# VHH binders against Protein FAM237B (FAM237B): the designs that were tried, part 3

Target 1, 88 residues: Protein FAM237B (FAM237B), of Homo sapiens (Human) (a0a1b0gvd1)
Amino acid sequence: DFEFQKGVLASISPGITKDIDLQCWKACSLTLIDLKELKIEHNVDAFWNFMLFLQKSQRPGHYNVFLNIAQDFWDMYVDCLLSRSHGM

## First folded at step 10 (VHH; from d2 with Y33W)

Design f5
Fold by OpenDDE, look of step 12:
Order: sequence, then structure tokens, then C-alpha cells
Structure f5 (fold): chain B 88 residues (1-88), chain A 121 residues (1-121)
Amino acid sequence: as target 1 above (88 residues)
Amino acid sequence: AVQLQASGGGFVQPGGSLRLSCAASGFTFDDYWMGWFRQAPGKEREFVSYISWSGGSTYYEDSVKGRFTISRDNSKNTVYLQMNSLRAEDTATYYCAADRLEWSGKYTDYWGQGTQVTVSS
């Protein structure tokens, strides 16, 4: 459910109104599971469920982690889009 | 029994440095994120830093970025906080915490006793 996933990021990037590039979205989600050492299932849904948990958590620090991962995701996603558009 | 024992606090002048340590026992250390938090008198406990299971990822509160460094030694079940360029506003009781989110959605956390850090001229 990409609309759900976009909703999770909307709090950080309200401008996510464009259609999602599914290839980049999935690749970046899976890559961050490894880069951030997330002990979750290695699939896109697990990643975004984890992100939602962090976003909604009342524990201090979880939102900071959410913001960090979300920013990295966005940067990575944009880079993926640019690379694809340039044939790289 | 779960135990998180923090140490290394003390009195320092502004610009000084301290290194906090937190020794963990009673749980599988490398299954948990480790974190540092702090609480100043009359204020809420606030996040300072987190570190992932193997130390590959670190997170910091904005006010401590570039000054504080979190690290861990899983062979010693210990997490550290190197605090440089200390400021008066860093004065607080510092707490060590363990944090785990299981795939099932279960959330577990542990808190240790605090160690006092006082930055004053």
C-alpha cells in the first residue's frame, strides 16, 4: 500500500504528491533495512510498518530515529530517480 | 535480572570532556539498540543518542551533534558516550537505556540508574 507509505513520509515531506517510482521506492526501502541494521523482515511492508511505529511512538528518541531514516530514504530515493533519468 | 549501570559522570568546566560508560547484564545485549538520555532538574527526560545493534548506525539529538559520540563494545556488553566541548546546558543526570522492537511488534525497553554530569565554571 504505497498510499499508506506516502502518508508516513508526508509529515516530513508534504510535497510527496507525485506518483511513486515503484522500483526506486522498493530498492531504497530494502537497502535501508540493511544500512540501518533493522532486525525486521526483509520486505518493503516490514520497513514501513517499522517506520510507522517509530513515528507514532511516545518514547523519546524514536521520532529522532524516524526523522533520520526518513531523511536518508528521501535522499536515496531522489538520487535513484535522478540516476534513472540520466541513464546511470 | 536486567541491569544497566552507568558511570563516568562528574564535574567539568565548559569546554571540558567526559566519557560515560554503561555496563549491561541480564539480557542479550546485541539484540538491543542502546541509548543515552538525560534529565535536567525540572525538565523532562530527553533523548541524547542511539546506536544500532552492531554500531553501524548512530543517532543524535541536534544539540549534541558534533560534540557527542556514542559507541558500543558488544564483547563487553558496554555502551559509551564520549562528550566533548561540554556546555552548561549539558548539565543533567544521564541515563542508559536498551531498546528493542521485535518483528511481532513487541516493544521492550530497559532503563539504568543515572550518572550526574555537571558543567559549570
Scores: ipSAE 0.692, ipTM 0.871, lowest interface PAE 0.7, mean pLDDT 92
Fold by ESMFold2, fold request of step 11:
Structure f5 (fold): chain B 88 residues (1-88), chain A 121 residues (1-121)
Amino acid sequence: as target 1 above (88 residues)
Amino acid sequence: AVQLQASGGGFVQPGGSLRLSCAASGFTFDDYWMGWFRQAPGKEREFVSYISWSGGSTYYEDSVKGRFTISRDNSKNTVYLQMNSLRAEDTATYYCAADRLEWSGKYTDYWGQGTQVTVSS
């Protein structure tokens, strides 16, 4: 669920709480599937289920991958927000 | 049959360098993330590094960042670990692994035989 998705990212970027831009959220999620070469279904739910998998995995190294992807998501999401606020 | 053959280990002085190689066969190399892990006597096997399918993304355990570099050559089905500024604490058996990094029920692991790295004066 969406609240779950926000929880996953909040641990990396606490400033993302509250008024989430769903258009930026979806766009960045889908874009990262391609940029990180993830072999998952191309939809938002699949991306965040994969992120949960990495976050909760007991296999060494999966958490390091999770942190890297989460940071990239945050950076892209912030850029998306800035573009939407300045695009008027 | 699937084979992962790690090589390039040896004895080296502190501050020295080694380059490990892992040649793969029996699976579609380009579909797998490749990784290095190590195990010292009396310790659990620990993560060292991962590299994505294309080599576009790399990941390192904190204690090796800046000293170790993972790379891959998909035309040779080979993954490498360049180890610089070696320390006694790096002494371990090093293993390569193939990890599809798929969502849950499609996860498949292959593990290679280890190569010994000993860093001692």
Scores: ipSAE 0.252, ipTM 0.579, lowest interface PAE 3.6, mean pLDDT 82
Fold by ESMFold2, fold request of step 11:
Structure f5 (fold): chain B 88 residues (1-88), chain A 121 residues (1-121)
Amino acid sequence: as target 1 above (88 residues)
Amino acid sequence: AVQLQASGGGFVQPGGSLRLSCAASGFTFDDYWMGWFRQAPGKEREFVSYISWSGGSTYYEDSVKGRFTISRDNSKNTVYLQMNSLRAEDTATYYCAADRLEWSGKYTDYWGQGTQVTVSS
């Protein structure tokens, strides 16, 4: 499931698979379900299944939504990493 | 029966504005993302904008960002597209659509009748 999740985002951020902070990954995934008002189950696997759906959809506009959410996820994730690293 | 009726199209000069409306009936409007799409003659239908079921999230195709604003009023089962700073390239038939954005095989969407927008001097 986690390898699946990394695979979805790796297509637009190839370096993402190193040294993943699972706490930040989970928190950002769940937060985006709420922030983007996604009608999916509130869990990390559901979020990334939805992301794959958007990425592979042939319907116009789904890829634009995918890219927007993926960029927001990455920005939030990086901010989460920086916040957790301040005490080091 | 499901009905999506787009209206508010017309002829405008470049730089002008139009407001499109799409009235919906026959389904649970609050459970759907609503979208606008457009198609010019000889071209493929393209995405213009999406709005989430509550209106809390909006998405735009890059060429309309900053000029078009999508909104919805769930008490009136209506989605809107405010179109400002119109250009000749915005000339198209505009369609509204309801999209559940579901992963499952229960994915259903509804498409409305189009309204013509013509931008020319």
Scores: ipSAE 0.287, ipTM 0.631, lowest interface PAE 3.5, mean pLDDT 82
Fold by OpenDDE, fold request of step 11:
Structure f5 (fold): chain B 88 residues (1-88), chain A 121 residues (1-121)
Amino acid sequence: as target 1 above (88 residues)
Amino acid sequence: AVQLQASGGGFVQPGGSLRLSCAASGFTFDDYWMGWFRQAPGKEREFVSYISWSGGSTYYEDSVKGRFTISRDNSKNTVYLQMNSLRAEDTATYYCAADRLEWSGKYTDYWGQGTQVTVSS
């Protein structure tokens, strides 16, 4: 459900919480740095700082980029969780 | 001096196609994301598309997804916008822009002269 996903995306915190699967979260964050060709430090904190930057930016297009990356992150994260749950 | 020269605009019928080009100079082209923006009469300038420095990542405004394709040739310092299935609502002056997307909050306001796209029967 896209509306559910939009709700989840809106709930994505720029920080890592204790309730998150840290392995999946970190892996997806780092992967997206490369996939999206982000010119940032290759670490999880840098990724989410950048995401926060995009989210709050007043520059036209930055929020679109944020949404795109956030959606890809969520999709990747869910896939990671599912894969791990099946021992894959 | 920084220059962004957009071209390729014109008059087309609905369903038609155009390909915009933007030739850049005066800055390190492949250090920047390139974007297309448009401004329709009586409206604010809006985002159309972005492309990352090497072209590996692209982004689109929802209304143009599946119809527009952004690309770039860094050897020519040029960014392109292939516009297919054009609609009347795509009528606007189209602008090219560069953006470093720095987390410092800094972005470039390099704007060239726009190229007019008119979609009408």
Scores: ipSAE 0.808, ipTM 0.920, lowest interface PAE 0.5, mean pLDDT 93
Fold by ESMFold2, look of step 10:
Structure f5 (fold): chain B 88 residues (1-88), chain A 121 residues (1-121)
Amino acid sequence: as target 1 above (88 residues)
Amino acid sequence: AVQLQASGGGFVQPGGSLRLSCAASGFTFDDYWMGWFRQAPGKEREFVSYISWSGGSTYYEDSVKGRFTISRDNSKNTVYLQMNSLRAEDTATYYCAADRLEWSGKYTDYWGQGTQVTVSS
């Protein structure tokens, strides 16, 4: 669920309560599955379930991976938003 | 049987460099993330670095960013850790690990023997 997905990043990504661009959200999620070579189904829900797994893992290295992917997601997402704004 | 053999440790002065390697056998190497962990006497084992299956993605603990570089050669079933600008706080036993990072958190871990890195004088 989209609320679940936003919840995963809420504590790390200020401003998550604003309107989300669904096209950018979906595109960035799916792109990161490929770029990070994740062995998961190629869909948005699978990506965020994997992110939650990393966030809650007992292994310290998993949290570091979570933070890195989350930062990459946000950077890509912001770039996507800016690209759509430049069209105005 | 699965084997992960770490080597390349030794004694080095502060500011020096070492290159660790970890040769793997007994599993499909390129199906696994490879990682380095370290443990100093009296300390918990801590994460140092991860590298994805192809080597396309790398991850580092904050204290080693910019100084350590992880790499892998899948044709040799080997993962490496280039350690530059070494400091006394880097003194530890270094372990390599294989982590099959799958959907929904399922994975299988393999651990190697350690190699000692000592930074002093």
Scores: ipSAE 0.319, ipTM 0.667, lowest interface PAE 3.0, mean pLDDT 83
Fold by OpenDDE, fold request of step 11:
Structure f5 (fold): chain B 88 residues (1-88), chain A 121 residues (1-121)
Amino acid sequence: as target 1 above (88 residues)
Amino acid sequence: AVQLQASGGGFVQPGGSLRLSCAASGFTFDDYWMGWFRQAPGKEREFVSYISWSGGSTYYEDSVKGRFTISRDNSKNTVYLQMNSLRAEDTATYYCAADRLEWSGKYTDYWGQGTQVTVSS
Protein backbone atom coordinates (compact mmCIF):
# COMPACT_ATOMS: atom_id res chain seq x y z
CA ASP B 1 0.00 0.00 0.00
CA PHE B 2 1.78 3.08 -1.25
CA GLU B 3 -0.46 5.39 0.71
CA PHE B 4 0.68 3.71 3.88
CA GLN B 5 4.29 3.99 2.82
CA LYS B 6 3.89 7.65 1.97
CA GLY B 7 2.40 8.13 5.39
CA VAL B 8 5.53 6.80 7.01
CA LEU B 9 7.75 9.13 5.04
CA ALA B 10 5.40 12.05 5.56
CA SER B 11 6.71 12.38 9.09
CA ILE B 12 9.89 13.86 7.67
CA SER B 13 8.52 15.19 4.39
CA PRO B 14 4.97 16.47 4.70
CA GLY B 15 4.93 17.34 1.01
CA ILE B 16 5.10 13.71 -0.05
CA THR B 17 1.33 13.72 -0.60
CA LYS B 18 1.91 14.14 -4.32
CA ASP B 19 1.68 11.25 -6.69
CA ILE B 20 4.74 9.06 -6.49
CA ASP B 21 6.71 7.40 -9.22
CA LEU B 22 6.13 3.77 -8.43
CA GLN B 23 9.19 2.56 -10.27
CA CYS B 24 11.53 4.89 -8.40
CA TRP B 25 9.76 4.23 -5.12
CA LYS B 26 10.14 0.50 -5.41
CA ALA B 27 13.69 0.64 -6.67
CA CYS B 28 14.85 2.91 -3.88
CA SER B 29 13.11 0.87 -1.22
CA LEU B 30 14.76 -2.31 -2.37
CA THR B 31 18.15 -0.68 -2.80
CA LEU B 32 18.11 0.62 0.74
CA ILE B 33 17.42 -2.82 2.13
CA ASP B 34 20.83 -3.76 0.83
CA LEU B 35 22.66 -0.49 1.44
CA LYS B 36 21.51 -0.28 5.04
CA GLU B 37 22.06 -3.99 5.56
CA LEU B 38 18.54 -4.54 6.78
CA LYS B 39 17.69 -8.06 7.81
CA ILE B 40 14.21 -8.14 6.35
CA GLU B 41 12.42 -9.76 3.48
CA HIS B 42 13.59 -8.22 0.24
CA ASN B 43 10.39 -6.50 -0.79
CA VAL B 44 8.92 -3.02 -0.60
CA ASP B 45 6.31 -3.86 2.00
CA ALA B 46 8.89 -5.32 4.33
CA PHE B 47 11.05 -2.23 4.00
CA TRP B 48 8.30 0.13 4.96
CA ASN B 49 7.03 -2.09 7.72
CA PHE B 50 10.54 -2.01 9.09
CA MET B 51 10.65 1.75 8.71
CA LEU B 52 7.42 2.00 10.64
CA PHE B 53 8.87 -0.25 13.28
CA LEU B 54 11.86 2.05 13.69
CA GLN B 55 9.71 5.15 13.64
CA LYS B 56 7.44 3.93 16.40
CA SER B 57 10.08 2.18 18.45
CA GLN B 58 10.66 3.46 21.96
CA ARG B 59 14.18 2.15 22.02
CA PRO B 60 16.90 4.76 21.98
CA GLY B 61 18.55 5.15 18.61
CA HIS B 62 15.88 3.54 16.50
CA TYR B 63 14.27 6.83 15.58
CA ASN B 64 17.67 8.20 14.62
CA VAL B 65 18.15 5.23 12.34
CA PHE B 66 14.71 5.82 10.90
CA LEU B 67 15.49 9.45 10.16
CA ASN B 68 18.76 8.57 8.50
CA ILE B 69 17.27 5.90 6.28
CA ALA B 70 14.28 8.06 5.47
CA GLN B 71 16.51 10.92 4.41
CA ASP B 72 18.60 8.64 2.24
CA PHE B 73 15.45 7.26 0.70
CA TRP B 74 14.21 10.72 -0.16
CA ASP B 75 17.55 11.71 -1.65
CA MET B 76 17.69 8.56 -3.73
CA TYR B 77 14.09 8.91 -4.78
CA VAL B 78 14.55 12.48 -5.97
CA ASP B 79 17.69 11.48 -7.79
CA CYS B 80 15.80 8.67 -9.46
CA LEU B 81 13.10 11.05 -10.62
CA LEU B 82 15.64 13.44 -12.05
CA SER B 83 17.49 10.68 -13.80
CA ARG B 84 14.34 9.36 -15.38
CA SER B 85 13.31 12.81 -16.52
CA HIS B 86 16.62 13.09 -18.33
CA GLY B 87 16.15 9.75 -20.02
CA MET B 88 18.72 7.98 -17.93
CA ALA A 1 27.64 -16.23 28.45
CA VAL A 2 27.15 -12.96 26.63
CA GLN A 3 29.63 -10.27 27.51
CA LEU A 4 30.20 -6.72 26.37
CA GLN A 5 33.26 -5.29 28.01
CA ALA A 6 33.75 -1.59 27.53
CA SER A 7 36.97 0.26 28.20
CA GLY A 8 38.71 3.53 27.42
CA GLY A 9 36.79 5.89 29.63
CA GLY A 10 38.46 8.41 31.87
CA PHE A 11 38.99 12.05 32.71
CA VAL A 12 39.78 14.56 29.99
CA GLN A 13 39.70 18.30 29.59
CA PRO A 14 37.36 19.98 27.16
CA GLY A 15 38.66 19.61 23.64
CA GLY A 16 40.34 16.35 24.52
CA SER A 17 39.87 12.94 22.99
CA LEU A 18 39.07 9.44 24.16
CA ARG A 19 38.63 6.17 22.37
CA LEU A 20 36.20 3.68 23.80
CA SER A 21 36.37 0.00 23.00
CA CYS A 22 33.83 -2.72 23.56
CA ALA A 23 34.84 -6.33 23.29
CA ALA A 24 32.00 -8.75 22.69
CA SER A 25 31.74 -12.46 23.35
CA GLY A 26 29.13 -15.14 23.73
CA PHE A 27 27.12 -14.26 20.65
CA THR A 28 27.54 -13.99 16.89
CA PHE A 29 28.97 -10.50 16.71
CA ASP A 30 28.40 -9.83 13.04
CA ASP A 31 24.72 -10.66 13.34
CA TYR A 32 24.21 -7.52 15.38
CA TRP A 33 24.33 -3.83 14.95
CA MET A 34 26.54 -2.34 17.61
CA GLY A 35 25.85 0.88 19.40
CA TRP A 36 27.01 3.28 22.01
CA PHE A 37 24.73 4.96 24.50
CA ARG A 38 25.34 7.25 27.40
CA GLN A 39 23.65 8.23 30.60
CA ALA A 40 24.38 11.18 32.80
CA PRO A 41 23.25 11.24 36.41
CA GLY A 42 19.58 12.03 36.68
CA LYS A 43 19.14 11.76 32.93
CA GLU A 44 17.72 9.10 30.68
CA ARG A 45 20.02 6.87 28.73
CA GLU A 46 20.45 8.38 25.30
CA PHE A 47 21.58 7.16 21.92
CA VAL A 48 25.06 8.12 20.78
CA SER A 49 25.86 5.99 17.76
CA TYR A 50 25.03 2.83 15.84
CA ILE A 51 26.98 0.85 13.29
CA SER A 52 25.57 -1.81 10.98
CA TRP A 53 26.70 -5.41 11.07
CA SER A 54 29.40 -5.00 8.44
CA GLY A 55 30.17 -1.39 9.27
CA GLY A 56 28.75 -0.12 6.02
CA SER A 57 26.35 2.26 7.71
CA THR A 58 26.77 4.47 10.74
CA TYR A 59 24.35 6.63 12.66
CA TYR A 60 24.93 9.40 15.15
CA GLU A 61 23.03 11.55 17.57
CA ASP A 62 23.11 15.13 16.32
CA SER A 63 25.17 16.51 19.17
CA VAL A 64 28.06 14.17 18.45
CA LYS A 65 28.11 14.34 14.66
CA GLY A 66 31.47 15.42 13.36
CA ARG A 67 33.10 14.72 16.71
CA PHE A 68 32.47 11.05 17.35
CA THR A 69 33.21 8.16 15.04
CA ILE A 70 31.94 4.64 15.51
CA SER A 71 33.75 1.71 13.95
CA ARG A 72 33.96 -2.02 14.35
CA ASP A 73 36.34 -4.86 13.76
CA ASN A 74 34.41 -8.04 13.31
CA SER A 75 37.58 -10.09 13.33
CA LYS A 76 38.11 -8.92 16.89
CA ASN A 77 34.46 -8.79 17.93
CA THR A 78 35.06 -5.20 18.96
CA VAL A 79 33.26 -1.91 18.44
CA TYR A 80 34.95 1.43 18.99
CA LEU A 81 33.92 5.00 19.63
CA GLN A 82 36.47 7.66 18.83
CA MET A 83 35.46 10.78 20.71
CA ASN A 84 37.13 14.01 19.68
CA SER A 85 36.54 17.60 20.70
CA LEU A 86 34.97 16.44 23.91
CA ARG A 87 32.69 18.79 25.78
CA ALA A 88 31.52 18.97 29.37
CA GLU A 89 28.10 17.82 28.25
CA ASP A 90 29.63 14.59 26.96
CA THR A 91 30.23 13.58 30.56
CA ALA A 92 28.32 10.38 31.16
CA THR A 93 28.54 6.68 31.66
CA TYR A 94 28.89 5.16 28.23
CA TYR A 95 27.34 1.82 27.42
CA CYS A 96 27.98 -0.56 24.59
CA ALA A 97 25.03 -2.45 23.16
CA ALA A 98 24.38 -5.12 20.58
CA ASP A 99 21.10 -4.81 18.70
CA ARG A 100 19.81 -7.50 16.40
CA LEU A 101 18.03 -5.02 14.20
CA GLU A 102 15.91 -7.38 12.15
CA TRP A 103 12.27 -7.93 11.29
CA SER A 104 11.80 -11.49 12.39
CA GLY A 105 9.39 -11.27 15.29
CA LYS A 106 12.31 -11.95 17.58
CA TYR A 107 14.20 -9.19 19.25
CA THR A 108 17.51 -9.71 20.97
CA ASP A 109 19.80 -7.11 22.38
CA TYR A 110 22.66 -7.10 24.82
CA TRP A 111 24.09 -4.42 27.04
CA GLY A 112 27.49 -4.11 28.57
CA GLN A 113 28.68 -2.49 31.72
CA GLY A 114 29.23 1.22 31.55
CA THR A 115 32.51 3.07 31.32
CA GLN A 116 32.70 6.54 32.81
CA VAL A 117 33.70 9.50 30.69
CA THR A 118 34.27 12.76 32.52
CA VAL A 119 35.03 15.94 30.65
CA SER A 120 36.02 18.73 32.98
CA SER A 121 38.44 21.62 33.09
Scores: ipSAE 0.797, ipTM 0.912, lowest interface PAE 0.6, mean pLDDT 92
Fold by ESMFold2, fold request of step 11:
Structure f5 (fold): chain B 88 residues (1-88), chain A 121 residues (1-121)
Amino acid sequence: as target 1 above (88 residues)
Amino acid sequence: AVQLQASGGGFVQPGGSLRLSCAASGFTFDDYWMGWFRQAPGKEREFVSYISWSGGSTYYEDSVKGRFTISRDNSKNTVYLQMNSLRAEDTATYYCAADRLEWSGKYTDYWGQGTQVTVSS
């Protein structure tokens, strides 16, 4: 769920704790499933469950994949926020 | 049976280059992430690089980023690691691995034989 999703990303960007834009959050999550070619269910909950799996995995490379995808999500999310502020 | 054969290691001076190859058989190569890992004597195996199923996404450990390039050729069932600007700290046995991630986020992996990389004057 959304609170769980915020928790996963908070480990990388503690500043993402207020004023969450749900439209940008959902759009960026779904887009990354396609861009990163993830073999998971195409929905927001599945994306963040996969992110938690990578974050908590004991396999060394999985955390590095997690950090990369999380950084890309953050960059896309911020860009989305900026675009919406210009469209208001 | 599953087989991953890493090759291309050797002795190189600092600043030099090597290209590692890993040939795979016994599984559907296109369904797997491929990765490189390394282990120095007396240390734990550490992550070097990963590449997605199609090669569309690549991932690197921070100390090798900008110097190493992972690639794959799915028509040859082979993954590569181009290592440039080599340093003494890159000395290790290098291993390739296959990692299949499923819908539930559960994974399965295979490991290959290692190839030795030694960087010294």
Scores: ipSAE 0.313, ipTM 0.675, lowest interface PAE 3.2, mean pLDDT 83
Fold by OpenDDE, look of step 10:
Structure f5 (fold): chain B 88 residues (1-88), chain A 121 residues (1-121)
Amino acid sequence: as target 1 above (88 residues)
Amino acid sequence: AVQLQASGGGFVQPGGSLRLSCAASGFTFDDYWMGWFRQAPGKEREFVSYISWSGGSTYYEDSVKGRFTISRDNSKNTVYLQMNSLRAEDTATYYCAADRLEWSGKYTDYWGQGTQVTVSS
């Protein structure tokens, strides 16, 4: 559910209401599973389910992890958009 | 039995440095994320830093970013916290913890004994 995924990120990026580049979105999600060493299934849905888990977790530190990963996702996503717009 | 033995705490002046160590035993160390937490008198225990199982990812609370560095040596089953530019508000008992960050929602709640850090002029 793409709308669900947007909802998870909406708290840190109000611009998420704009049209999403699906290719960049998926690529960045999958890349972060590896970069952040997340012990989840290697698919986009699993990544965002995990992000939701961290966001709502009551364990201290999980929200900080969520914010960190979310910020990295956004940075990577924007870079992906820019590179595509430049034909790179 | 699971053990997390923290050490390296002490008294330092503001601007000083300390390096905490936490030696782990009784569980598969490299299967766990390791974390540091701290608790000041009359305050709730708060998150300080996490490090992923291989050390490839690190996380910090905002107040310690740029000053504290978490690291680990899986060959020694030890996690470290290098604390630089210490401030009075860093005064607390510091605790080491082990966690499995899995999608299942299952995480291990292993805690060690605290080590006191006091920053005072």
Scores: ipSAE 0.710, ipTM 0.887, lowest interface PAE 0.7, mean pLDDT 93

## First folded at step 12 (VHH)

Design j3
Fold by ESMFold2, look of step 13:
Structure j3 (fold): chain B 88 residues (1-88), chain A 125 residues (1-125)
Amino acid sequence: as target 1 above (88 residues)
Amino acid sequence: AVQLQASGGGFVQPGGSLRLSCAASGFTFDDYWMGWFRQAPGKEREFVSYISWSGGSTYYEDSVKGRFTISRDNSKNTVYLQMNSLRAEDTATYYCAADRLEWTPSGEYKYTDYWGQGTQVTVSS
């Protein structure tokens, strides 16, 4: 659920617009599974279920991992949007 | 039995360096993320760094970024923390931990917490 996925990012990126670019969202989610070498299934839902797990975990290190991955996701997502707006 | 033994702590002046080691046994080291945590007297234990099972992904608390480097040697079942530009605020007992961070066969995410004995790092003039 895309609304669920946006909810996971609410704590670090307030004001997520209603006009999410689904191509960039999917590409960045899948790319981070590879770049971070996560032991999860290679699909968007698995990535965001993992992110929710980290966000809600009671172990302090998990939240720090969540914040780092979420920030990397947002930076990649914005770069993806910029590239597509410039025809790249 | 699972054992994680941290070593390499000591007394150092501000600006100095230390290298911590954590030797692991009793579990399949290659399947685990390894992490460093620290606790100063009167404070809660805080996250310092994590490293993925292969070493391909690393994570740091903001206050140590650029100064600390986590690494691992899976052939020696050992994780390291290179600590440079040490400050008085880095004074703490440092602990290593192991965490699996993967899907279970039941389809839920789970982790296994193993914690080591700490090693003292004291940064003072």
Scores: ipSAE 0.378, ipTM 0.686, lowest interface PAE 2.4, mean pLDDT 82
Fold by OpenDDE, look of step 13:
Structure j3 (fold): chain B 88 residues (1-88), chain A 125 residues (1-125)
Amino acid sequence: as target 1 above (88 residues)
Amino acid sequence: AVQLQASGGGFVQPGGSLRLSCAASGFTFDDYWMGWFRQAPGKEREFVSYISWSGGSTYYEDSVKGRFTISRDNSKNTVYLQMNSLRAEDTATYYCAADRLEWTPSGEYKYTDYWGQGTQVTVSS
């Protein structure tokens, strides 16, 4: 559910618009699983379920990890968009 | 039995340094993220730093960025927190933690965490 995923990230990034590049979104989600060494299933849904877990967890520190990963996702996503726009 | 034994705390003057160590046993250390937390009197326990299972990813609380460095040695089952340029506001009991989130065969998340005993860090002139 892409709308669900947007909702998770929207809490920290008001820059999310309706016009999301799904390919960049999916690619970045999967890439971050590897880059952040997440012990989850290697699919987009698993990534965002994990993000939701961190966001809603009452354990100290999880929210900060969420924010960190979310920021990295956004930066990576923007870079992806720019690369596609430039034909790279 | 699972154990997380922290050490290295003590008294230091502002600007001083300490290095905390946490020796782990009783679980598969290299499967877990390791973290440091701290709690000052009258305050909630707060996040200080996390490190991924391989050490490839690290996270820090904003107030400690540039001053603290988390690291781990999986061959020794130990996580470290190098604390430089210590400030009075760093005074707290520091706790070592291990956590893991994994998929169960049923397709659900399984969260496991362990906490160690606290080690006191006091920064005062």
Scores: ipSAE 0.179, ipTM 0.569, lowest interface PAE 2.2, mean pLDDT 89

Design j6 (from f5 with W53Y L101M)
Fold by ESMFold2, look of step 14:
Structure j6 (fold): chain B 88 residues (1-88), chain A 121 residues (1-121)
Amino acid sequence: as target 1 above (88 residues)
Amino acid sequence: AVQLQASGGGFVQPGGSLRLSCAASGFTFDDYWMGWFRQAPGKEREFVSYISYSGGSTYYEDSVKGRFTISRDNSKNTVYLQMNSLRAEDTATYYCAADRMEWSGKYTDYWGQGTQVTVSS
């Protein structure tokens, strides 16, 4: 669920919930599955379920991995938005 | 039986370097993320670094980023931690761990015995 997905990220990146570009959101989510070697189904919901898993995990280091992937997602997402607004 | 044997600790001067190794056996090494953790006396165990299944992604605690490098050799079932520019605050027992990195109900963690790192003038 897209609202769920936004909620996961909004707690660490205020303002993310406004005017989301769904194509950039989907593309960045799917790309990170491959880039981070995640052993999950290749779909957007699976990526964000994994992100919630990391965020809520009690295992040492999982929150650091969550923050790192979330930062990479945000950086990629912003780049995607800029490319679409500049025609690049 | 699962074994994780950490080695390479020792005494070193500030600014020095050490390379830790952790040899693994008894499980399918490639199916696990590998991590380094450390614990100083009287403190809680803290995360140092993680590395993904084939080494495609790496993660570091902020205080070690740029100084420590995690790597793995899956043909030798071994994970490494190259520690450069060592400081007194890096003094701790260092542990390696294996983590399947799964969200589905079954958790599998393996922890090794630690190796002591002491950074002192």
Scores: ipSAE 0.614, ipTM 0.825, lowest interface PAE 1.2, mean pLDDT 86
Fold by OpenDDE, look of step 13:
Structure j6 (fold): chain B 88 residues (1-88), chain A 121 residues (1-121)
Amino acid sequence: as target 1 above (88 residues)
Amino acid sequence: AVQLQASGGGFVQPGGSLRLSCAASGFTFDDYWMGWFRQAPGKEREFVSYISYSGGSTYYEDSVKGRFTISRDNSKNTVYLQMNSLRAEDTATYYCAADRMEWSGKYTDYWGQGTQVTVSS
């Protein structure tokens, strides 16, 4: 559910309301599971459910983790878009 | 019984360095994120840093970025906090914490005893 996922990320980037590049979105989500060594199922839904968990958590520090991962996702996603636009 | 024993605190001058250690026991260490928190008198306990299960990912509050480094040695069940360029505002009791988040959305945490860090000229 991309609308759900966009909702999670919209808290840090209003620009996410634009149309999603499905390939880049999926690739970046899965890559971050590995890079951040998240112990979750290796699928896009699991990643964003985890992100929502962190975002809504009342545990100190969890929101900081959310912001960090979300920023990395955005940066990676934008880079993916740019790379594809240049045929890379 | 779960234990988190922090050490390494002390008195330092501004610009000085300290290295905190936290020895863990009573739980599967590498199944938990490890974190450092701090609490100054009259203030709420605040997040300082987290490190992921194998140390591949680290997180910091903005005020300590570039100055503090969290690390862990899973063979020793120990998490560390290297604190450089210490400032007066870093004065606080520092606490070690273990944090496990399950896929179900459940999380568990453990807290250790604090170690005092005082930065003063």
Scores: ipSAE 0.803, ipTM 0.918, lowest interface PAE 0.6, mean pLDDT 93
Fold by ESMFold2, look of step 13:
Structure j6 (fold): chain B 88 residues (1-88), chain A 121 residues (1-121)
Amino acid sequence: as target 1 above (88 residues)
Amino acid sequence: AVQLQASGGGFVQPGGSLRLSCAASGFTFDDYWMGWFRQAPGKEREFVSYISYSGGSTYYEDSVKGRFTISRDNSKNTVYLQMNSLRAEDTATYYCAADRMEWSGKYTDYWGQGTQVTVSS
């Protein structure tokens, strides 16, 4: 569910929940599965379930990994938005 | 049985360097993220660094970023931590750990014995 996906990231970047480009959201989610070598199903829901797992985990280091991947997602997503808005 | 053997610790002056190694056996090394953690006297164990399965992604605690470099050699089942520009605050016992990084995983994390790093003038 897309609403929980937005909720996971909103605590890091409050503006993310206002106007969402679904194509950029999906593309960035799937790309990060490959780029970060995540051993999960290759779909958007699986990515965000994994992100929620990291965010809520009490195992040492998981929150630091969550923050890193979330920042990379945001940077990629913003670049995707700019590319689509400017045709670049 | 699973074994994680950390080594390379020692006594070093501020600004110095050390390289830690952690040799692994008893599990499929390539299926695990490897990490370094540290514990100073009277403090809880804290995250230092993680490295993904093939080494494609690395993660660092803010206080060590730019000074420490994690790496792994899957052909030798070994993870490393290159520590540069060491400070007194880096004094701790350093532990390596293996983590499958699975949301629904039933697997136990594996922890090694620590190696002592002491930074003092």
Scores: ipSAE 0.594, ipTM 0.817, lowest interface PAE 1.4, mean pLDDT 86
Fold by OpenDDE, look of step 12:
Structure j6 (fold): chain B 88 residues (1-88), chain A 121 residues (1-121)
Amino acid sequence: as target 1 above (88 residues)
Amino acid sequence: AVQLQASGGGFVQPGGSLRLSCAASGFTFDDYWMGWFRQAPGKEREFVSYISYSGGSTYYEDSVKGRFTISRDNSKNTVYLQMNSLRAEDTATYYCAADRMEWSGKYTDYWGQGTQVTVSS
């Protein structure tokens, strides 16, 4: 559910609109599974379910991990958009 | 038996440095994220840093970013915390922890004994 995924990220990036590039969104989600060494299913839904888990966790440190990954996602996503707009 | 043996704590002046070590045994080290936490008197235990299974990703509390560096040596079953530019506010008992960081399972399963870090002039 793409709207659900946007909702998770909206907590740190309220400027997310419905004009999402799905290709960039999916690519960044999958890339971060590997970069962050997440032991989850290698799909977009699993990534954002895991992100929600971290976000809602009461365990110290988990929210910090959430914020870090979310920020990296956003940065990566923006870079992807810029690259695509330049024909890359 | 699971063991997390922390060392390297001590008394330092502001601006000084310490290097904490945590030697792990009794579990598969590289199946866990390793982390450092700290607790000052009268305060709750707080997150300091995490490092992923092979060290590919690291995480830090905002107040320690740029000053602390977490690392691990899986061949030695050891996690480290290099603490530079120490401040009085860093004074606390530091704890090493192992966390699977799993979505549907147990996460932080193991805690070590604390090592005291005191930063004072």
Scores: ipSAE 0.821, ipTM 0.922, lowest interface PAE 0.5, mean pLDDT 93

